# VH-VL binders against Exosome complex component rrp40 (rrp40): the designs that were tried, part 37

Target 1, 240 residues: Exosome complex component rrp40 (rrp40), of Schizosaccharomyces pombe (o13903)
Amino acid sequence: MAEVEEKGLLSYYFPGERIPDSIISQDGSIRLGPGLVFQKKDREEEIVVSKAGRLHQTGKNAMLIDSRTKRYIPATNDQVIGQIISRFAEGYRVDIGSAHIAQLNALAFENVTRKSRPNLNVGSLVYARVSLADRDMEPELECFDATTGKAAGYGELKNGYMITGLSLSHCRKLILPKNTLLQTLGSYIPFEIAVGMNGRVWVNSENLSTTVLICTAIRNCEFMSDEEQIKYCKDLIKKL
Short names: E, the ipSAE of ESMFold2; O, the ipSAE of OpenDDE; V2, 0.75 times the mean of E and O plus 0.25 times the DockQ between their complexes.

## First folded at step 18 (VH-VL; framework fv_solitomab_arm2)

Design t6 (from r2 with heavy chain D31G Y50W N59D, light chain S93D; at its last look DockQ between E and O 0.01; V2 from the best seeds 0.00; counts 0 for: placed apart)
Fold by OpenDDE, look of step 18:
Structure t6 (fold): chain C 240 residues (1-240), chain A 120 residues (1-120), chain B 106 residues (1-106)
Amino acid sequence: as target 1 above (240 residues)
Amino acid sequence: DVQLVQSGAEVKKPGASVKVSCKASGYTFTGYYMHWVRQAPGQGLEWIGWINPSGGYTDYADSVKGRFTITTDKSTSTAYMELSSLRSEDTATYYCARKYIGSGRYFDYWGQGTTVTVSS
Amino acid sequence: DIVLTQSPATLSLSPGERATLSCRASQSVSYMNWYQQKPGKAPKRWIYDASYRATGVPARFSGSGSGTDYSLTINSLEAEDAATYYCQQYSSDPLTFGGGTKVEIK
């Protein structure tokens, strides 16, 4: 089965990479913003990325590379939620909110073979473990438990909603075995949750309304006492 | 300038082992996958395996799986391939070739090749 | 596995003539590449992503194709173009090469 890399709007690029002609305006009137430059090679002028980031198209045939400041510093064995930003032959490049894009090899899954590897799309979310964090290398991810070799919840996160921008401290509290907020919410609404140490949380429940409600609670309860959290959740549930 | 310099020619008996090296220079070693391709005398090119930048993951062609092992030493920017349980059909010139993890699915630089001859 | 069939196996032409090399895939592919190899030398990237010339490749070389059918064309052959040309796909695992077309200059 043939694999196709998807490059285009909101795709992530590294310096030196060429913007494919397929996503460039055919009228030749393209305007280059920050992170993009014209370069002449053996063929006609090509657009080359000069700064790492995501490609954005603005009005009137303008493009730029958006580079965001990252907050998360990868650490070995951290569980993280990442977004697939590109596919290459051997695996995936994953945005985990760090300075560097992480690598997820296609073989970094439980009992995976060349023929049975997951087929993730650009934009897909993954729950993964940081297997390598080196200052001189891009971080590497794996979607299995380091000790057991089992998936243990790691893998593609389908459906649901991802909360971004949470404090790392809040995320650390959410992963504790006894969390008042999650227990309270769970007593009213069945849901799935993945907590990343990179300030991201994924939630899935029976419908969008309940999912949004849970996400709202998670976002708003960071500085509440246990009693306040319980009260807040009860009040919030009444709105359903 | 980017260079891939491989070790010298080898002559071995069937069943023996040999380790070939590919020293990289002129670029960040850990930014690329290293692939190996072989070519039997008078024949075409055959892909035989790759290793990821960290050295933590490899894949091999079915024809060499279980017999060949690819490794890397990032401290010396060198990739290795150990060929074990050598057979006469393993007689070939072996090439290392780098591949960027970006949009390209091609080999932009090749080693000069290492000839391995397996004869009784 | 995707099988790449190159034709003809050998192409003998005179300087100045046009050469067309074919590469047919057993399945639809993307990211078709071509390499030039001269005797006793390593392959060199020549055409990548079907139609882009690598650095240093003369303008007389061109690549085209999509799906299962790809071609490399030499518009006006020169003596230095004598070599074997291989097509290569990496759209699916495992990576595979064509059998090659040997271009000889009379």
Scores: ipSAE 0.893, ipTM 0.947, lowest interface PAE 0.5, mean pLDDT 92
Fold by ESMFold2, look of step 18:
Structure t6 (fold): chain C 240 residues (1-240), chain A 120 residues (1-120), chain B 106 residues (1-106)
Amino acid sequence: as target 1 above (240 residues)
Amino acid sequence: DVQLVQSGAEVKKPGASVKVSCKASGYTFTGYYMHWVRQAPGQGLEWIGWINPSGGYTDYADSVKGRFTITTDKSTSTAYMELSSLRSEDTATYYCARKYIGSGRYFDYWGQGTTVTVSS
Amino acid sequence: DIVLTQSPATLSLSPGERATLSCRASQSVSYMNWYQQKPGKAPKRWIYDASYRATGVPARFSGSGSGTDYSLTINSLEAEDAATYYCQQYSSDPLTFGGGTKVEIK
């Protein structure tokens, strides 16, 4: 199973989700703005989301949900990273960060039949292509290349680590053949990468600490020049 | 169509070197790692090593480290494997094989193979 | 190094019979593949990630297994299936292959 980055500040939350204890300040009382409520669980209270949006810290001890933040809007042929949230006879329901939960047909994989369907578990990550995008319908996904019918990197993302909340502009730069950051890292470190137009990036390497370091570099380099990225990567490698 | 076309057969004497080419076409060369695998006559497959053509990272099996050098030329979309100080046991068919830089741990395309014969 | 032991080394069967090829790893692996190789030809991707069939692989082929024990099954053997099949682990460097199972048609 790939590990998913724990949600933090500026992550997108849906109603009913709990705010992780790692985000909650232990220094003093916490004030909840719009979109957050306390909910009792046993002898203690937890903070849960009451409306969709991004978690925003407005002070040392103050938080709210910013519902102005846009969700991923599916577009046909976008590559996306999704998380399986439920399984059923004919396929999977997949969270891709859009308004509607996406659908992935069990037959939407390379060279499968009703008897040879994949068996993906809840919580698994998948790399997929948006095959149908309509604002009023659930998006549809396929785990094969539209032209060749081959997997071509689509399907389950085993192991590795996923980060979220990257801008579309950053993701577009990451998929360019001559991306400076990835080229520089690729002279020092072996890794695998999948980039979703839904602001999600998955990386896999020899161990988790190196994988997280690569993901951190990807997140931190959005506004760096090529020269700054090269220097940053070289300094980062010294930590290994 | 994806193709990996390797250079022709080579006959070499012990102590010489050989450089095998693997010309890629039909895909973005820097989006795939290139691996090299050899197969001695009548034997199974042995992994040699690989290169990330985007950044140039290479690694090799410990059993062959020191004599193999894997390189690429991005301008011609060609990978190379050079083997020095040839020995009779290096007689084999050498294959290039590609692996997508993303998810999917398998070789999806192989070159046709280059036979290297080392004899006196 | 992860050693892959394939058995049997040679499997000689008649058309229509069920063939089962075994691959045992010396330690648990997460990525196991199968390649088909015909004489004089390069290997071809056949089964990947334990159980997925590559494009063009007939439905009579299936792969299964996890951890250390993997198998490739041909439900009803056909003449064109005569080849050597290699398992390959991609979990840890160095990448390793099994010794192969040669499938022959009587």
Scores: ipSAE 0.751, ipTM 0.884, lowest interface PAE 1.3, mean pLDDT 88
ESMFold2 (binder alone), look of step 18: mean pLDDT 92; pTM 0.928

## First folded at step 19 (VH-VL; framework fv_solitomab_arm2)

Design w1 (from t1 with heavy chain D31S N59D; at its last fold request DockQ between E and O 0.29; V2 from the best seeds 0.00; counts 0 for: pae E 3.8 > 2)
Fold by ESMFold2, fold request of step 22:
Structure w1 (fold): chain C 240 residues (1-240), chain A 120 residues (1-120), chain B 106 residues (1-106)
Amino acid sequence: as target 1 above (240 residues)
Amino acid sequence: DVQLVQSGAEVKKPGASVKVSCKASGYTFTSYYMHWVRQAPGQGLEWIGYINPSGGYTDYADSVKGRFTITTDKSTSTAYMELSSLRSEDTATYYCARKYIGSGQYFDYWGQGTTVTVSS
Amino acid sequence: DIVLTQSPATLSLSPGERATLSCRASQSVSYMNWYQQKPGKAPKRWIYDASYRATGVPARFSGSGSGTDYSLTINSLEAEDAATYYCQQYSSSPLTFGGGTKVEIK
């Protein structure tokens, strides 16, 4: 089963919650926007949420709470990464980070029948396409390409590690065919990747430690230049 | 004020086909799966298939697969079943039953039933 | 296919007695429901998700169980409780029902 990181960027926070240290940069001063405050607790300084909303990084050293961006808003044909929260006779209920839980029919896969359908467990990750988006109804998902009917990489994401809270602009850069970070990492390390427009990215490689390093690199590179990304990758590889 | 009203009883010869309607009212038709369940005289209940009116997915029991079709007409909020190549063992009361597309894994409302008699 | 075995097939008891209806699944299930059916009528929702009473079901009815073993209990039988009760699993396709327990009032 794939691992899911603790609460991070674009996660929804409530007043009083602490921002995990994994998000906080230690290379330079950090600027807090609306919804975040420094607070001393048990003689240690921490960043605490003061207003409900999603945590956004607005620059290399800047963060805020965006109360305007509450949940992923499904759009037809979006690729998303979801997590199975229950299964029943007709299919699955899937969390995609939207206001409503999504539906995935047991037959919404390439070449399946009742007897040959996937058996996805609670907690499993799936890569899917939004087939129906209506703000008043539960979204519907399908694990095949709408035009060809082929799986095309949709379906269960086995093993690996998922990170959440990535901006849409970052996710769009990651799917570009010549993405500098991914090409540089790929020249040294074999890995698989799936990018969801719901701010979720899944990576799988030979072992979890390497997979987590790749995910950390993906998260940390958003505001780096191509030159900075190449150097960062080479430094990271030396440590392996 | 939920209602599922089924069409009237049918008497058929072996080899014929039958079409049964289930007209829904009092709710949003596409928010519910529609299932069909049959009950032979003096026997228990047998699930035979369903349709998701949203997206059009269907599934059928092995006992009727290849002979059984479920369709819907969204404009009239009506589900239909059609069973072809009728056999005497298809003699039963046929019920439609709805199931909410979200949580709650049970049938909350049933139609009144339609008797289908297959005799020579 | 998940087979549901109900016992007893028929339960004849006097008014005021406690009735217990059993439903055993051939493998573990996550969703077990009960329906009441009176002669000549459609089944009615009765107990869902093992233990929740549907709207309008008298408090004398209770459901319990998990895994493979489920039961429906009527604390004090009344004449109107005479019916056949079917268990149903909703965990796996095909959906399956038990054979029913017919409750009769002596």
Scores: ipSAE 0.341, ipTM 0.728, lowest interface PAE 3.8, mean pLDDT 86
Fold by OpenDDE, fold request of step 22:
Structure w1 (fold): chain C 240 residues (1-240), chain A 120 residues (1-120), chain B 106 residues (1-106)
Amino acid sequence: as target 1 above (240 residues)
Amino acid sequence: DVQLVQSGAEVKKPGASVKVSCKASGYTFTSYYMHWVRQAPGQGLEWIGYINPSGGYTDYADSVKGRFTITTDKSTSTAYMELSSLRSEDTATYYCARKYIGSGQYFDYWGQGTTVTVSS
Amino acid sequence: DIVLTQSPATLSLSPGERATLSCRASQSVSYMNWYQQKPGKAPKRWIYDASYRATGVPARFSGSGSGTDYSLTINSLEAEDAATYYCQQYSSSPLTFGGGTKVEIK
């Protein structure tokens, strides 16, 4: 399948990114809403994104960026859950809840060749490691362990559910080897989990109901004691 | 103004190496991929490789893979291509061309070209 | 690899005539770009995403096509249009160019 960047309405844009001319109405008058600004560069006027989000056309020749993503500041070696927002020949643009586009090169996978590279779709979720975090450039992601070069769980996240908007502190607790909540849940329901430092958690289990239940527990137990978490989980499981 | 200025013409023997430079100015260097395209005399255009904005990832055409190396120096906004194990068939004008990291899968600016002649 | 075949290889026409350049891909591509190259000069972006004219490109130029078949049309040729035109795809790696169509003005 051809790897082409998704363009047009509802496409994700990031600060500093220019709106393609192909999307801009040629009728001469454009009204810019929030998240968009006119910028003069090299005697040419261009529309530039000032806030990360989705491009919306709100009226005739009117556009804005809808920014809903909780801001995450990328840090090197953070594991993050991203969503593919565009495909291009060299790789992918990934939303990781950052003010900047994250780049995932098609070759940033274990034992990958041009012919064997993963084929991720727009909207796909990916568990990745931040390999580069620089203020002056877009962050870069890799889907392998920095030390071993192995996938080590990084890669496409299929069939699960992603929780967004979790506190970073909660996520940090979830990745600890001894997590009461996850252990408790796991004792009742087998599940897979990916925890991103960007406030996102992905869960997959046998069916949607159990997945949702686990996600609910994860979301609701952030401020509970271990005892409370255990009790909560037990009660929640009874509802299945 | 956006400019890509390449190094001068080179004449080399088969088996030799040469390094071509492409200095970028007038734009944010790390917002673009740098691609290299060559054109043999009287022939068409051939893509030979790219380097991503960070310089961490490169890809090459099969015809040059293992022999050509693309690098960047962000501090000087310069892209380099080292051509090793030169062959007569590598005789061509080499162009650097930028491609935006965002939308647009085209080359909007090109260097003026560097002619590399490989002859015994 | 996606092979782009351009036809004709050479097109010789008189000023004012209509020129149609063809680019056929070995498999479907999402977008096609065209570059104009004059002798001794670097290529210039001319048409991008199949049908959009680059800045400074005269209105007499147009691009069309989808899938595997693309074309560049010059509605009324002018002397300055003499050049070689290359189609290019980057829908899939590796990036590939067509063989080019040389447009000559009689």
Scores: ipSAE 0.891, ipTM 0.945, lowest interface PAE 0.5, mean pLDDT 92
ESMFold2, look of step 19: ipSAE 0.282; ipTM 0.691
ESMFold2 (binder alone), look of step 19: mean pLDDT 92; pTM 0.935
OpenDDE, look of step 19: ipSAE 0.832; ipTM 0.917
ESMFold2, fold request of step 22: ipSAE 0.160, 0.316; ipTM 0.644, 0.717
ESMFold2 (binder alone), fold request of step 22: mean pLDDT 91, 92, 92; pTM 0.931, 0.939, 0.940
OpenDDE, fold request of step 22: ipSAE 0.886, 0.884; ipTM 0.943, 0.944

Design w2 (from t2 with light chain Y52N D93Y L95Y; at its last look DockQ between E and O 0.01; V2 from the best seeds 0.00; counts 0 for: pae E 22.3 > 2, placed apart)
Fold by ESMFold2, look of step 19:
Structure w2 (fold): chain C 240 residues (1-240), chain A 120 residues (1-120), chain B 106 residues (1-106)
Amino acid sequence: as target 1 above (240 residues)
Amino acid sequence: DVQLVQSGAEVKKPGASVKVSCKASGYTFTDYYMHWVRQAPGQGLEWIGYINPSGGYTDYADSVKGRFTITTDKSTSTAYMELSSLRSEDTATYYCARKYIGSGRYFDYWGQGTTVTVSS
Amino acid sequence: DIVLTQSPATLSLSPGERATLSCRASQSVSYMNWYQQKPGKAPKRWIYDASNRATGVPARFSGSGSGTDYSLTINSLEAEDAATYYCQQYSSYPYTFGGGTKVEIK
């Protein structure tokens, strides 16, 4: 079963939460942008969230809270990564990070019938398309291309590693056919990727260590130029 | 010695734009945020925005959002602000101010100020 | 936005008197700073994190407070203390300043 990254960079934080020490670089002075403050706690200072939002790194020693982001708001034809919450006779309840739990009909797959329905376990990840999005209704998902009826890469995501909390802007760049980071990594490392507009990215490669390294690179590249991304990737490959 | 030296006073008509420079010296420019704070005549201080010179991230106060842009030139260690569609209420002295993170969260060095006068 | 209300607006006292400047926030604030500004000059860092004196600030200055109520006290006013003092919160975007308290020496 695919693993989900623990709360870290790009995770959603609420006021009063502490930023884990594992995220904080000590290579120089730490710079805090909007939404983060130093707070005295006994003999030490901690970095604490002061506004709700997602944690972004703006430089190797700089971070902020992006209060523009909230829970995922489904839009029709968005590609999303969901996690199966429960199974029912007619389908699945799927968490996609939205206000409402989404519905995935058991027949919403390529070439299925009532007798040959998919067998997705609770906790499984799925790559799906939002077929119905309305603010006041549960979103509906389908695991096939609406025009061709083919799976087209939708369906269960087996093995691999998922990271969460990526911005919509970042995900849009990642889904582009000739993304600089992914193209550079792909010239050195074979891997699979699925990008959800709900801020979730799934990667699978030859082993978990390499997969996590790729996911870390994806998360850390948001504010890098193309040139910086290429150098970053080359430095990562040396460690591999 | 840390210094922030700003460009000279400006007189503008409503609807014009103004660009103010803030030249930094005596420290590593990209290691500190640069904030902008303004002060209308006879009034208090108003924070209006900042930039992280190393990453380029900016944020602006609602009072100037959409008309205000902060940029930097790392090669000259200079921050710039530009305010467009000037209004009479934009008449103020504009300060750049440096902020260090760590113990104490405050503006530790300020520029001398640049007076911008908007009059018909 | 967090509104900082400073009182009094003007404080006129004789040398040697104790001055107390008040800053009240519209909601709880974790970090409060004070700046001193003399006419025609940029503000200077004065008190940070409610009670810590910046380098070069005389010992007669002290800051205190928490939550919504903060104060700056000058134990024995001197002529050089004539200035306007601004409180500033650095706990929540947007960062806001109080309206200032002008201290005048009679």
Scores: ipSAE 0.000, ipTM 0.365, lowest interface PAE 22.3, mean pLDDT 81
Fold by OpenDDE, look of step 19:
Structure w2 (fold): chain C 240 residues (1-240), chain A 120 residues (1-120), chain B 106 residues (1-106)
Amino acid sequence: as target 1 above (240 residues)
Amino acid sequence: DVQLVQSGAEVKKPGASVKVSCKASGYTFTDYYMHWVRQAPGQGLEWIGYINPSGGYTDYADSVKGRFTITTDKSTSTAYMELSSLRSEDTATYYCARKYIGSGRYFDYWGQGTTVTVSS
Amino acid sequence: DIVLTQSPATLSLSPGERATLSCRASQSVSYMNWYQQKPGKAPKRWIYDASNRATGVPARFSGSGSGTDYSLTINSLEAEDAATYYCQQYSSYPYTFGGGTKVEIK
């Protein structure tokens, strides 16, 4: 597999981003592997990234996104970030990076009735809690706090970017109340973040460049000491 | 076997630039930070900078900040340090040293060193 | 910056004697390492995380310490132990080395 380099750098893509036409074969024939989907926008077909990662060519006309995702094993009460992969009458099938596709009931939201259920699209991102994890069953998700019944941040994730392929240990560190990296970043830039125990992190900020910057920081700081993280963040912010 | 092989000795005038290389072999290049340490003649060791495994982040000691640039080429498993605006006080043997990204906060393998002499 | 002060600067002893090298930090550190350097050669990892011997390091070498005070001990000196030993902290940025202790064998 050859990594596709754009502008001399390995191109990293985030979900929702369009693959440039310049990378696509001129004959219009392309085989899409994991992490890529065809999307129709305004009567034009475009290739859109569904998973964050690096673009690879697997053949003359075949491409995929390598997210380097480690296999997540669902556990009850884990917060996870999932992607809607299909809709059915009762809800959604959600990819949470595990061996099995998870199920999200359309009613598994705060104050939802059959008439007022969220209308999620294929490709949408959701922040959800694992309500059921069984080896013999598909994982089940809910988008509310188990104790309070409130949304508590769970639900559709809009207008942000998702990082994939993070180590589970890194994600565990990020959810700690006093995370050096997030605190440091937050002191300079306002942003929203959802951390999934499934190696995925969603970030939203005031603009795309800032969001990407934050995502880059999160990825790069995994093995840095606190002092290194602080320094890194300070330097990064100077570039804004 | 792990090896870090550095480029040969350099003699430069003040204000000139030089690029030192450190070729890594015997291990996964992207699993390690690459640090640079220098040693002036007859003096101790001085940490001067490093690059992270992805090559996307670098940092430097204040003594060399703005003048030195560390880069990597993953395809050749080689780290580089460009020394610009050279001063007489930059005369030293420069070492590359690796540090594992995970556990352990130490330099486990060192290059053989590259002597850079800055003289008028 | 954390300053590491090594003492003595030079230690001259006979074979079989015990050598104790000191490294004092200006502030508390959690990760202290020792490197051995022979003339004209690159440093070698010798002791890591205060008390762990690197691969190939003889048992006569030991490291100890915590907080601000660390030491490297050679229980019975051999001729091959002649070298300069540097302590190094990896606890705080920027990373720093001690001035080194030169061990000479009489």
Scores: ipSAE 0.017, ipTM 0.533, lowest interface PAE 8.1, mean pLDDT 89
ESMFold2 (binder alone), look of step 19: mean pLDDT 91; pTM 0.915

